# Ledger of designs, part 3: VHH binders against q9y6x5

Target 1, 379 residues: q9y6x5
Amino acid sequence: LPPKLLLVSFDGFRADYLKNYEFPHLQNFIKEGVLVEHVKNVFITKTFPNHYSIVTGLYEESHGIVANSMYDAVTKKHFSDSNDKDPFWWNEAVPIWVTNQLQENRSSAAAMWPGTDVPIHDTISSYFMNYNSSVSFEERLNNITMWLNNSNPPVTFATLYWEEPDASGHKYGPEDKENMSRVLKKIDDLIGDLVQRLKMLGLWENLNVIITSDHGMTQCSQDRLINLDSCIDHSYYTLIDLSPVAAILPKINRTEVYNKLKNCSPHMNVYLKEDIPNRFYYQHNDRIQPIILVADEGWTIVLNESSQKLGDHGYDNSLPSMHPFLAAHGPAFHKGYKHSTINIVDIYPMMCHILGLKPHPNNGTFGHTKCLLVDQWCI

## First folded at step 3 (VHH)

Design g50
Fold by OpenDDE, look of step 5:
Structure g50 (fold): chain B 379 residues (1-379), chain A 125 residues (1-125)
Amino acid sequence: as target 1 above (379 residues)
Amino acid sequence: EVQLVESGGGLVQPGGSLRLSCAASGFTFSDYAMSWVRQAPGKGLEWVATIKQSGSETDYVDSVKGRFTISRDNAKKSLYLQMNSLRAEDTAVYYCAAKRYWDTGWYEPTSFDYRGQGTLVTVSS
């Protein structure tokens, strides 16, 4: 029988939450499996880009989802979380669920993972839920486990997405111990529900399960704001994305716009597209705008509006506060093993290996995850 | 200085038994997976068996399964190969080899971190 894999994402689960809060269910999951303490995600550290990196193994410049809000100057199309259904945005890469489903006697399932309700390369998951934030975790879990257990062809790859603790992190800030403790406890309880459901259905021993996240969360403050209106007239540019990485489309000469912004704040780096640091792997795509602004950690770029967010993400992907974790359990994984760090793009070749899929060209390194796998030899 | 010194080789009749030993020094033995590899006359290097650091997990080439047993003693920094029901085709120089991280596949006989000078095993009537 072909191996099965369930990929679960809790949006905005900062890696160090594991050190600062209690997770009895997740810890039990880890005890019986593996943990990667820190996952270096891709720049920018946002939801859509990083979730697509997990399932493609590609940097954002390569898979083409370069932000939660995008603009294509040639087609004049816009992308956003409320307008993400056009295959145009996703077709620059092939996600793993498509690869999996194109195999004989296999199918894929998805519960609201970004991109899974869109036909990519004319292929859509055999089973999926349209994104709806009002749908409970329980309902998502019930559908996924039903498909894993009863589908024909069998579901061999499934994704499950949940919006917490990201939403709460934005609202409360990651440093709010009282509120975040409550939120994170609920997450742990959901993990408990997941494990229990799998056990009840007889899936636990044979199903590979990865629990991860796309990014962390940093503390923001009303005292750390960068007001662009103080530096440049709004009529001189179009804002494609705002904070903490602003994407600027000049309406006048690019150099003039750059010169007005370059010294706007000591807490913000301004880059022409060609000058974006190589380490970001965020240059070689037409969807990246001519000028980007990168705020320092904890600083918020604003216009005349005030931000009410007490937490945010999207910052430099080298910052620990932006890093998620990865835990895994199942026949493919060791028991009781902890690993320090991997890159988020490394997850893709690992998943392909587990599923027996030939990976598309990607930026991941299979060698980084070998120690997690029982069929590999390492230290 | 890292050293792997094999011993126990010799002439044995078909169906006979032989026990090889390898004494390791100069590195943290317990941190390495240990392997036996062999080279028959006129043939290339062949992977034979591997044992993980803890000693609880082993793997063998198919031709020796059920006949050979790899074991280790981390306290003594020693690796062993018990060879039973020996065959003419088992004739080879046997090498002790160490690898911390395996990146070339389970059956790749090359690219070990350390390898001994070998001990000759001859199976003949």
Scores: ipSAE 0.000, ipTM 0.357, lowest interface PAE 12.2, mean pLDDT 94

Design i3
Fold by OpenDDE, look of step 5:
Structure i3 (fold): chain B 379 residues (1-379), chain A 125 residues (1-125)
Amino acid sequence: as target 1 above (379 residues)
Amino acid sequence: EVQLVESGGGVVQPGRSLRLSCAASGFTFDDYAMHWVRQAPGKGLEWIGNIYHSGSTFYNPSLKSLVTISRDDSTNTLYLQMNSLRAEDTAIYYCARHKTYYKYGSWETKYFDLWGKGTLVTVSS
């Protein structure tokens, strides 16, 4: 039988939640599989970009999903959560479900993973659910497992997405121990349901399962605000994305806009596009705006009309608070092995290896995940 | 039929407490933030507070100490508990549903798409 892989994402699951809260079901999952304690995600540390990086192995500048809100100056198109269905935004890369779908006697399935309800390179997953936050985890799980078990051609790659703990992280802030404890317990219970479902269907022993996330969450405060209106008139620029990384499209001379913003706050770095630090791999794409503002950890960029969240993400990808984790179980993985860190782009070549797919050019390093895999030599 | 029906209003003396009910039919609270709004005679609408599907509540700061919003999912009923009522609390009280949804990192809201007919509360000695 061809290898099968289920990729599960719990949005906004910060890596250190594993150390600060109890996860009996997830810990049991890890005990029988592998754990990567910290996954260094891509900059910016937002939902759309990082989920696409997981499935493409590319930095944001390469796969073209550079934010949750984007603007293309040539086509004058806008991208947002309410407008994410245009293949134009996704076609700069080939996600793994498309690669898998195009293979002989294989199909892909998806439950609300970003981009999976869009035909990319004229290919859409054989099975998918349109995004609907009202659909329960159970229903998503039921569909995914049904497809994994009964499809023809067989589903060999599937994705499952869940919005927590991100939604709650934004609402409560990650430092709210009472509320986050409740939320994270529910997540652990969902993992329990996942494992139980797989066992009940006889999939557990043969299915490779990766549980991961796209980013973490940092605590925000009303005491840590950067008001752009105090530094520059709104008429001088168009705001494409706001916080914690603002994308600025100048309406006047770029240099003038830059000069007005460069000293706006000691807790915000202002970059011309060409001066964006190389370590971000966030420069070589036309969808990146001429000026970007990067707030320090826990600081929020606001306008006078903006509301504030108690938690947020999107900050420097070197910050531990932005890092997710990765756990995995199945025939391809060792049992009881823990690894310290990998890059989020490393997941793609690993998944390709597991599925026997030739990877597209990517930024991942297969060598970083060799120790997780039973068929590889770990030095 | 999709509707909201407020009840529990009437004449009450100052200093007393009153609990209003809002019965929802034809839908569940799962996808909605439920709100209480009031309109005093000759005045505009005043937002009282809301409750989300998660159970989280938010209140008008001017009324926070005097009101509590709750719900019973088993009966699909929204409640507004008001304490220490004053003459200035005389108003028609409305419940309304506000469509909310979360998508890939952001909460989005739609407009109020359903209102009750309201229930009159008169605070008088």
Scores: ipSAE 0.360, ipTM 0.773, lowest interface PAE 0.9, mean pLDDT 94

Design i4
Fold by OpenDDE, look of step 5:
Structure i4 (fold): chain B 379 residues (1-379), chain A 125 residues (1-125)
Amino acid sequence: as target 1 above (379 residues)
Amino acid sequence: EVQLVESGGGVVQPGRSLRLSCAASGFTFDDYAMHWVRQAPGKGLEWIGNIYHSGSTFYNPSLKSLVTISRDDSTNTLYLQMNSLRAEDTAIYYCARHKTYYRYGDWETKYFDLWGKGTLVTVSS
């Protein structure tokens, strides 16, 4: 029988939560499997881009999901969380569930992972749930495990997505120990539920399970605001994305817009598209706007009418506060092994290896994950 | 004393509903996953379902439409709501505590470290 893999994401699970809070179920999961303590995610450090990077192995400039809010100047199309089902946005890459789905005697399943309810390259998972934040983890878990256990052709790759602790991180801020402790306890309990469900169904020993996240969370404050309206009139540009990385589409001369913004705040870097640092791998896509504003960690770009969050993400992907973790368990993985760091794009070639799939060209390095795998040599 | 005590059993007519209770004492109830099992005359134990400390529930697929498990941690009580009872539902019903283990989540009865004495439910016309 072909190997099976379940990929689970808890949105916004910052890596150092593992050091600052107790996770008895997750720790037990790790003890019987592997842990990567820090995963360097892709810039910008947002939900849609990073989730797509996990399943494609590509930087954002390559897979084309460059933000949670996008604009294509040629087609005049808009992308957002309320408008994400147009294949136009996703077709610049081939996610792993499509690759898997196209194999003989295999099928894919998805519980609300970004992009899974969209036909990409004219292919959609045999089993999927339309995104609905009101659907419980239990219901998502029940569907996924049912599909993993009873489907024909068998589900060999499945994804499971959950919105916490991201939502709460935004609401409370990651430094709120009282509220975040409660939230993270619930997450750990859900992990416990997951493990028990798999054991109950007899899947635990043979199923590979990856638990990871897309990004972390940094503390924001009313004292750390950058108001663009103080620097430039809103009639001079269209705002495609706001904070902490603003995407600016000038309505007047780009240079004039740039000059008005370049000194707006000492806590914000302003880049022309061609001057975006190479390390971000965030330049070579038409969906990246002519001017990008990048706020410093913990600073929020605002307009006069905008509301603020106590926590946010999307900042420089070199910041530890933006980094998620990866834990894994199953026949493909060692037991009791901890690894310091990998890049988030490295997950894709690893998953392809586990599933016996030929990977599409990607930015990941399989060598970075060899030590996690029982069938690989680790130096 | 650490114990579980089931109650609410009795004779009931087909089509009726019945709610069983399991009172826990002597331990931290909210730390444990809890299970319901039953044994019909001449048959082996049948797992009905469980509820985790998180509140999540899982059921035997053959019984899911007819049963609901809940818990009240403030009163240390486990509940089994049964609807549309049939003659085949006649059994002794047990509540059981899932053993706290460093490796959480085995489902065999050997991992149930505390059982009630059971309560008899008889479905008869």
Scores: ipSAE 0.005, ipTM 0.262, lowest interface PAE 13.0, mean pLDDT 92

Design i6
Fold by OpenDDE, look of step 8:
Structure i6 (fold): chain B 379 residues (1-379), chain A 125 residues (1-125)
Amino acid sequence: as target 1 above (379 residues)
Amino acid sequence: EVQLVESGGGVVQPGRSLRLSCAASGFTFDDYAMHWVRQAPGKGLEWIGNIYHSGSTFYNPSLKSLVTISRDDSTNTLYLQMNSLRAEDTAIYYCARHKTYYYRGSWETKYFDLWGKGTLVTVSS
């Protein structure tokens, strides 16, 4: 039988949640599979960029999804929440479900993973759900498992996306033990449901399953705000993205705007595009704006508006609070193996290997995941 | 009918305090952040502050007047306490509701979809 892979994302699942909370179902999943304790994600540590990096193996500057909100100065197009279906934004890369589907006797399925409801390179997943936050995990799971079990050509790659614990993390903050315990318990129960469903359908032994996330969550506070309006007049720039990484499009001389912002707060770094640190791999794309503001961990950039967020993400990708985890189970993976750290872009070449796909040029390193795989030599 | 009704405005002397009320009907505060906004004569709208369902409050840092926003969920009423009023605080004060929704990776805010008719506050000697 051709190899099959289900990629599951729980948005905003911070890696150290595994240490601080109980996950009996997830721990059982890990016990029978593998765990990567920390995944270093891409900068900016936001949902759309990181999910696309997982499935392309590319840094943001290469795949072109550089933020959850983007602006292209040439076409004057905007990318934002609920305005993300224009192929223009996605076509700078080829995601793995497209590669998979273009193979003979294979199809792809998706439940609300970013980019899966958009035709990329004139190809859309054979099976997909339009994004709807009101759709239950159960319904998403039922569709995905139905497609994995009954499709012709067979679904060999599937994605499943869930909004928690990110939504709650924003609402309660990651340090709210009472509320987050409740939220994370529900997530563990969903993992239990997933495993049970797969066993009931006879898929468990033959299906490779990856459970991961795109980023973590840091605690925010109303006492840690950076108000841009105190530093610069709103008429001098267009805000493309706000917090914790702000993308600034100057309406006046860039240098003047930069000078007004550079000393705005000791808790914010201000970069001209050409001065963005190389370690971020966040420079070589026209969709990156001329000035980038990066708030320190736990600080929020605001205008004369309030923020509901007690938790946030998007900060420096070297921060442990921004790191997700990766767990996996199936015939391709070892049992009872734990690994310390990989890069998020390393997931793509691993998935390609598991599925027998030729990867597109990518920034991942297959060698970083070899120890997770039963068919590879690991020293 | 879904509506917001501000009250408590009037003429007040400088240095005095005033409490405004906003009565909500036809909906509850549970799904909305509630905001106070004002408009001085000949000026644009100025955001004052807001309160979330959680009770968290945020204020415009540019305001020189002392303001406190509170709410009573049992009566669906929003309050704005203003202290040490000045002539420049003369304005029509509006309450507005602001709904948030979650999209993949972030909570987003909609525009203010409901406004009160406003209540006039005049600070004069």
Scores: ipSAE 0.415, ipTM 0.790, lowest interface PAE 1.0, mean pLDDT 94
Fold by OpenDDE, look of step 5:
Structure i6 (fold): chain B 379 residues (1-379), chain A 125 residues (1-125)
Amino acid sequence: as target 1 above (379 residues)
Amino acid sequence: EVQLVESGGGVVQPGRSLRLSCAASGFTFDDYAMHWVRQAPGKGLEWIGNIYHSGSTFYNPSLKSLVTISRDDSTNTLYLQMNSLRAEDTAIYYCARHKTYYYRGSWETKYFDLWGKGTLVTVSS
């Protein structure tokens, strides 16, 4: 039987939550599997870009999902929560579920993972759920496990997405110990439900399961605001994305816009597109706007009429507060092994290896995950 | 019936304080950001501030030192405390609800879908 893999994402699960809170179910999962304590995600550290990086192994500039809100100047198209199902945005890469789906005697399933409800390269997952935040984890889990267990051709790759703790992180801020403790407990309980469900269905021993996240969360404050309106008139530019990384489309001379913004705040770096630091791998895509503003950790870019959250993400991907974790269990993984750090793009070649898929060109390094796998030599 | 009803307005002397109330009926604040907005005679709408279901408050920087927004969930009432009122604070004050929803990675907001009828505050000697 072909190997099976379930990829689970808890959105916005900051890596150090594991150190600061109790997760009895997740710890049991880890005890019987592997843990990567810190995963360095891609810049910008937002949900859609990082989830697509996980399943493509590519930096954002390469797979083309460069933000949760995008604009393409050539086609004049917008990407946002109200418009994210156009294959145009996704077709610059081939996600793993498509690769898997195109194999003989294999199918893919998805529960609300970004991009899974879109035909990419004219291929859509054989089984998928349209995104609906009101659908319970239980229902998502039931569908995924049903497909994993009863499908023909068999589902060999499945994704499961859950919105917490990101939603609550935004609402309460990650430093709210009381509320976040409650939220994280619920997440741990969901992990317990996941494991129990798999055991009940007889899938636990043979299914490879990865539990990970796309990014962390940092504490924001009303005392840490950068008001763009104090620096530049809104008529001089179009805002494509706002905080903590603003994407600026000038309506006047780019240099003039840049000059008005470059000294706007000591807590914000302003980059012309060509001057974006190489380490971000965030330059070589037309969907990246001419000017990028990057707020310091915990600072929020605002306009006069905008509101902020108590927690946010999207900051420099080198910040520990932006880093998620990865845990895994199954026949492909060691038991009781902990690893310090990998890059989020490393997950893709690892998953391809587990599934016996030829990976598309990617930015991941398979060598970084060898120690997690039972069939590899770990030096 | 879903509605917002402002109260507490009236004529007040400069330098005085005033607390406005906004009573919500037919819904709870849980899914909404509640806002205070005012409109002075002959002027456009001015955003004062808001409060989220988390209790977090945000204010217009120009008014921050003069206003405090709070809520009482037990009575489903929104409040606007105004201090050191000036003639320029004369306006109709509105409360409005702003629907919020989560979409894979971010909280989004809809348009203001419900407004009160407003309460007039006149600051005069």
Scores: ipSAE 0.452, ipTM 0.818, lowest interface PAE 1.0, mean pLDDT 94
Fold by ESMFold2, look of step 8:
Structure i6 (fold): chain B 379 residues (1-379), chain A 125 residues (1-125)
Amino acid sequence: as target 1 above (379 residues)
Amino acid sequence: EVQLVESGGGVVQPGRSLRLSCAASGFTFDDYAMHWVRQAPGKGLEWIGNIYHSGSTFYNPSLKSLVTISRDDSTNTLYLQMNSLRAEDTAIYYCARHKTYYYRGSWETKYFDLWGKGTLVTVSS
């Protein structure tokens, strides 16, 4: 009987929310399992790229989901939050659910994790829900637990995605204590429901559960806008992605576009693709455009319009405000252990170990997560 | 001012075709993907499809054979061609601009940061 793993993401759950708000249910989960206080995610710190990094162990340049908005000049294909189903975008990597369900006597299940409703390498998750934000957390959990309990071949790997606190973080900003306290209490109640449901169904003792997130959130302001229209004529470039990392496809000489942008704002770094800092691991993919603009934390790049967002993410992955957490419970994990930090790409080789899967080549380091696992010697 | 203005709605008989227009102003139309959305009487919003600046189009599968979206970047105009209209196609038709940033919320706030006022299409004898 192979071990089972449920991977849960609450989108935009900033690591320091754990210090600044009360989470009685999540704290009970952590008490009987493990906590990683900060997970250093990948640049850019956006939803689709980081969810794919978790399940592939790869930097964005290596797995090909380099932003939430992408353009391929050869095929004329666009990727966006309304157009994310073409396997073309996803096929530069093999996510863990594909590897898992290709094993004998195994299947995978998914409740709305990015990419799980796409036939990647002609393989779609064995059981899945098409993305629909109106589907409640309880309904997602009902499907996942039904599939974990009743499937033949057995579901050994499952994913569960929830949109909060990201949606509310964008709307209110992470510093709005009143609204975020209300939102985060609701999320903690959902975690309580998750644990209670797993106990009632007899899954809790033998299922490994990871609760994590893709990124954090930083406060924005109408006082921190970078107006591109003030620096460069629209006709000189095609805008592939805007903020906080803009992707610029020049329509005229690239050096000329760079020179028009380089002094646009002291709160924005402008990079030619070959000059993108090596620490970002964000250079070696054709989907990365010739020029990128990287706003400072809390700054918003706009096209001469006001921004509706009070919080945002996508910034430099060295920023603590961009980092999520990871908590886990189950037979593979120690009880009552806290670890300070891992890299988000380290989650993939750890999950492969738990499931007995051979990992594909990746950027994670299994040694970084050994201390979380009961079958490993930590020191 | 930044705006979208739909036109071409009206009363049309079942089985006929109709072409709607959406005039964009106050922004660089060529930089944005554009969408059509409709709302039938007493119903929620229904996404029809979109078109990117490259000309690539994507449609609601239930409507794919009935509609065609096009754009003319020289006139900043988005079009919706509808064929074989039925009474159930009676709705207010909106054009919408795709946002340039992402957050994963409800689909109407997930995709769009600018809406037109809509144009009414009534399909009746």
Scores: ipSAE 0.000, ipTM 0.359, lowest interface PAE 12.7, mean pLDDT 90

Design j11
Fold by OpenDDE, look of step 5:
Structure j11 (fold): chain B 379 residues (1-379), chain A 125 residues (1-125)
Amino acid sequence: as target 1 above (379 residues)
Amino acid sequence: EVQLVESGGGVVQPGRSLRLSCAASGFTFDDYAMHWVRQAPGKGLEWIGNIYHSGSTFYNPSLKSLVTISRDDSTNTLYLQMNSLRAEDTAIYYCARTEIRYFKGDWVTSPFDYWGKGTLVTVSS
């Protein structure tokens, strides 16, 4: 079997969109491949952390990308979407494209997947695009397929990232049927374009393709706001991340800050770092701040400003609204098989298996994906 | 010497069916995906569909309901069955090949590395 894999992410594609909207191209893709209906992602359910979990098989506390906005108290460094190029933030793990890239007669390619334009462990993908949201899907797809088809050493692992339906989910809210229907149709058309391109190039039968996402989307409202300014003075803390999981760096005694926040809202849980629930696997990293606030589903933490988002993500990873899906096609996968659920960290060992790579230590369980693979026993 | 020779074209009335043939020589279909492509007057090339070495077929979604691609390995011939022809189907029809080969532990493709000369199909009343 050809050891090639293309990993595609449509950001913020909630799993139940598949049940509530029509996806003729994606359904055809699934019909000839496999579907995992729900993927339990990692906490917090944000873009950078979950994308890195997919490619490392690690919980956020282990790979070190614990939010889209981070602060390291020792080095005084900040991480954000506009400041994500420092290898310092990524080097706590080894992503699969690096592992693949370091193998003989192999190369990796990436179209704007988080972390792919940064040298990690002094290694960067042989082919990559710097992130630019203005670049069309078509251009990304053209580059990826060109690299998959014509590269030497051959590209054996490639990633493709697209910002929808996340952007629109934030804008319209996931319950806006009219606008989301339009957005999701476009995504389905893009999937059609992807499949068509692969078929035209003669790649379709030999390339393994995974289509997945990092998180879902929940409906927000101006009627469901938690204003921190009503509970604590701004001078008492530094805000590292805001909603729906706020990261709090106290400027005064931590206990005092905690006491001011603990009863701020019945729709928000306040945790000291050591009291964060174990099920989140979100404790054992210095980049996690001393206090975190976790809003209930659909609630938004705000300061003295109104929220502009009608949808958001980042909530408890046990919530179905936060769950993405996974579909796959290729020689490694069964045809017409549907699976109920896996953990997002399970994707990594599966991909390693497909590519014949030795996985780094990870939190995934290969056994959870065996039923998807033609060369494995499924009991 | 590799050759692809299309045949079966001509003038046909709307609503009729037509089967085109592509006789391949100098190679076998075992390592190739075979394509049908057409070019209408004043328009660009349009991919119709292909058949893989495995026998799997794929079609342009816009034409899927109107065309069927098949092959005869014994005669090394590719076919395009077209049904319910319309004036807009007037074009030169080409067969082309894509090489798919194993190389150093990987699959390598050479898309559309060889083309036939084409056969003209005119749909007219």
Scores: ipSAE 0.024, ipTM 0.348, lowest interface PAE 6.9, mean pLDDT 94

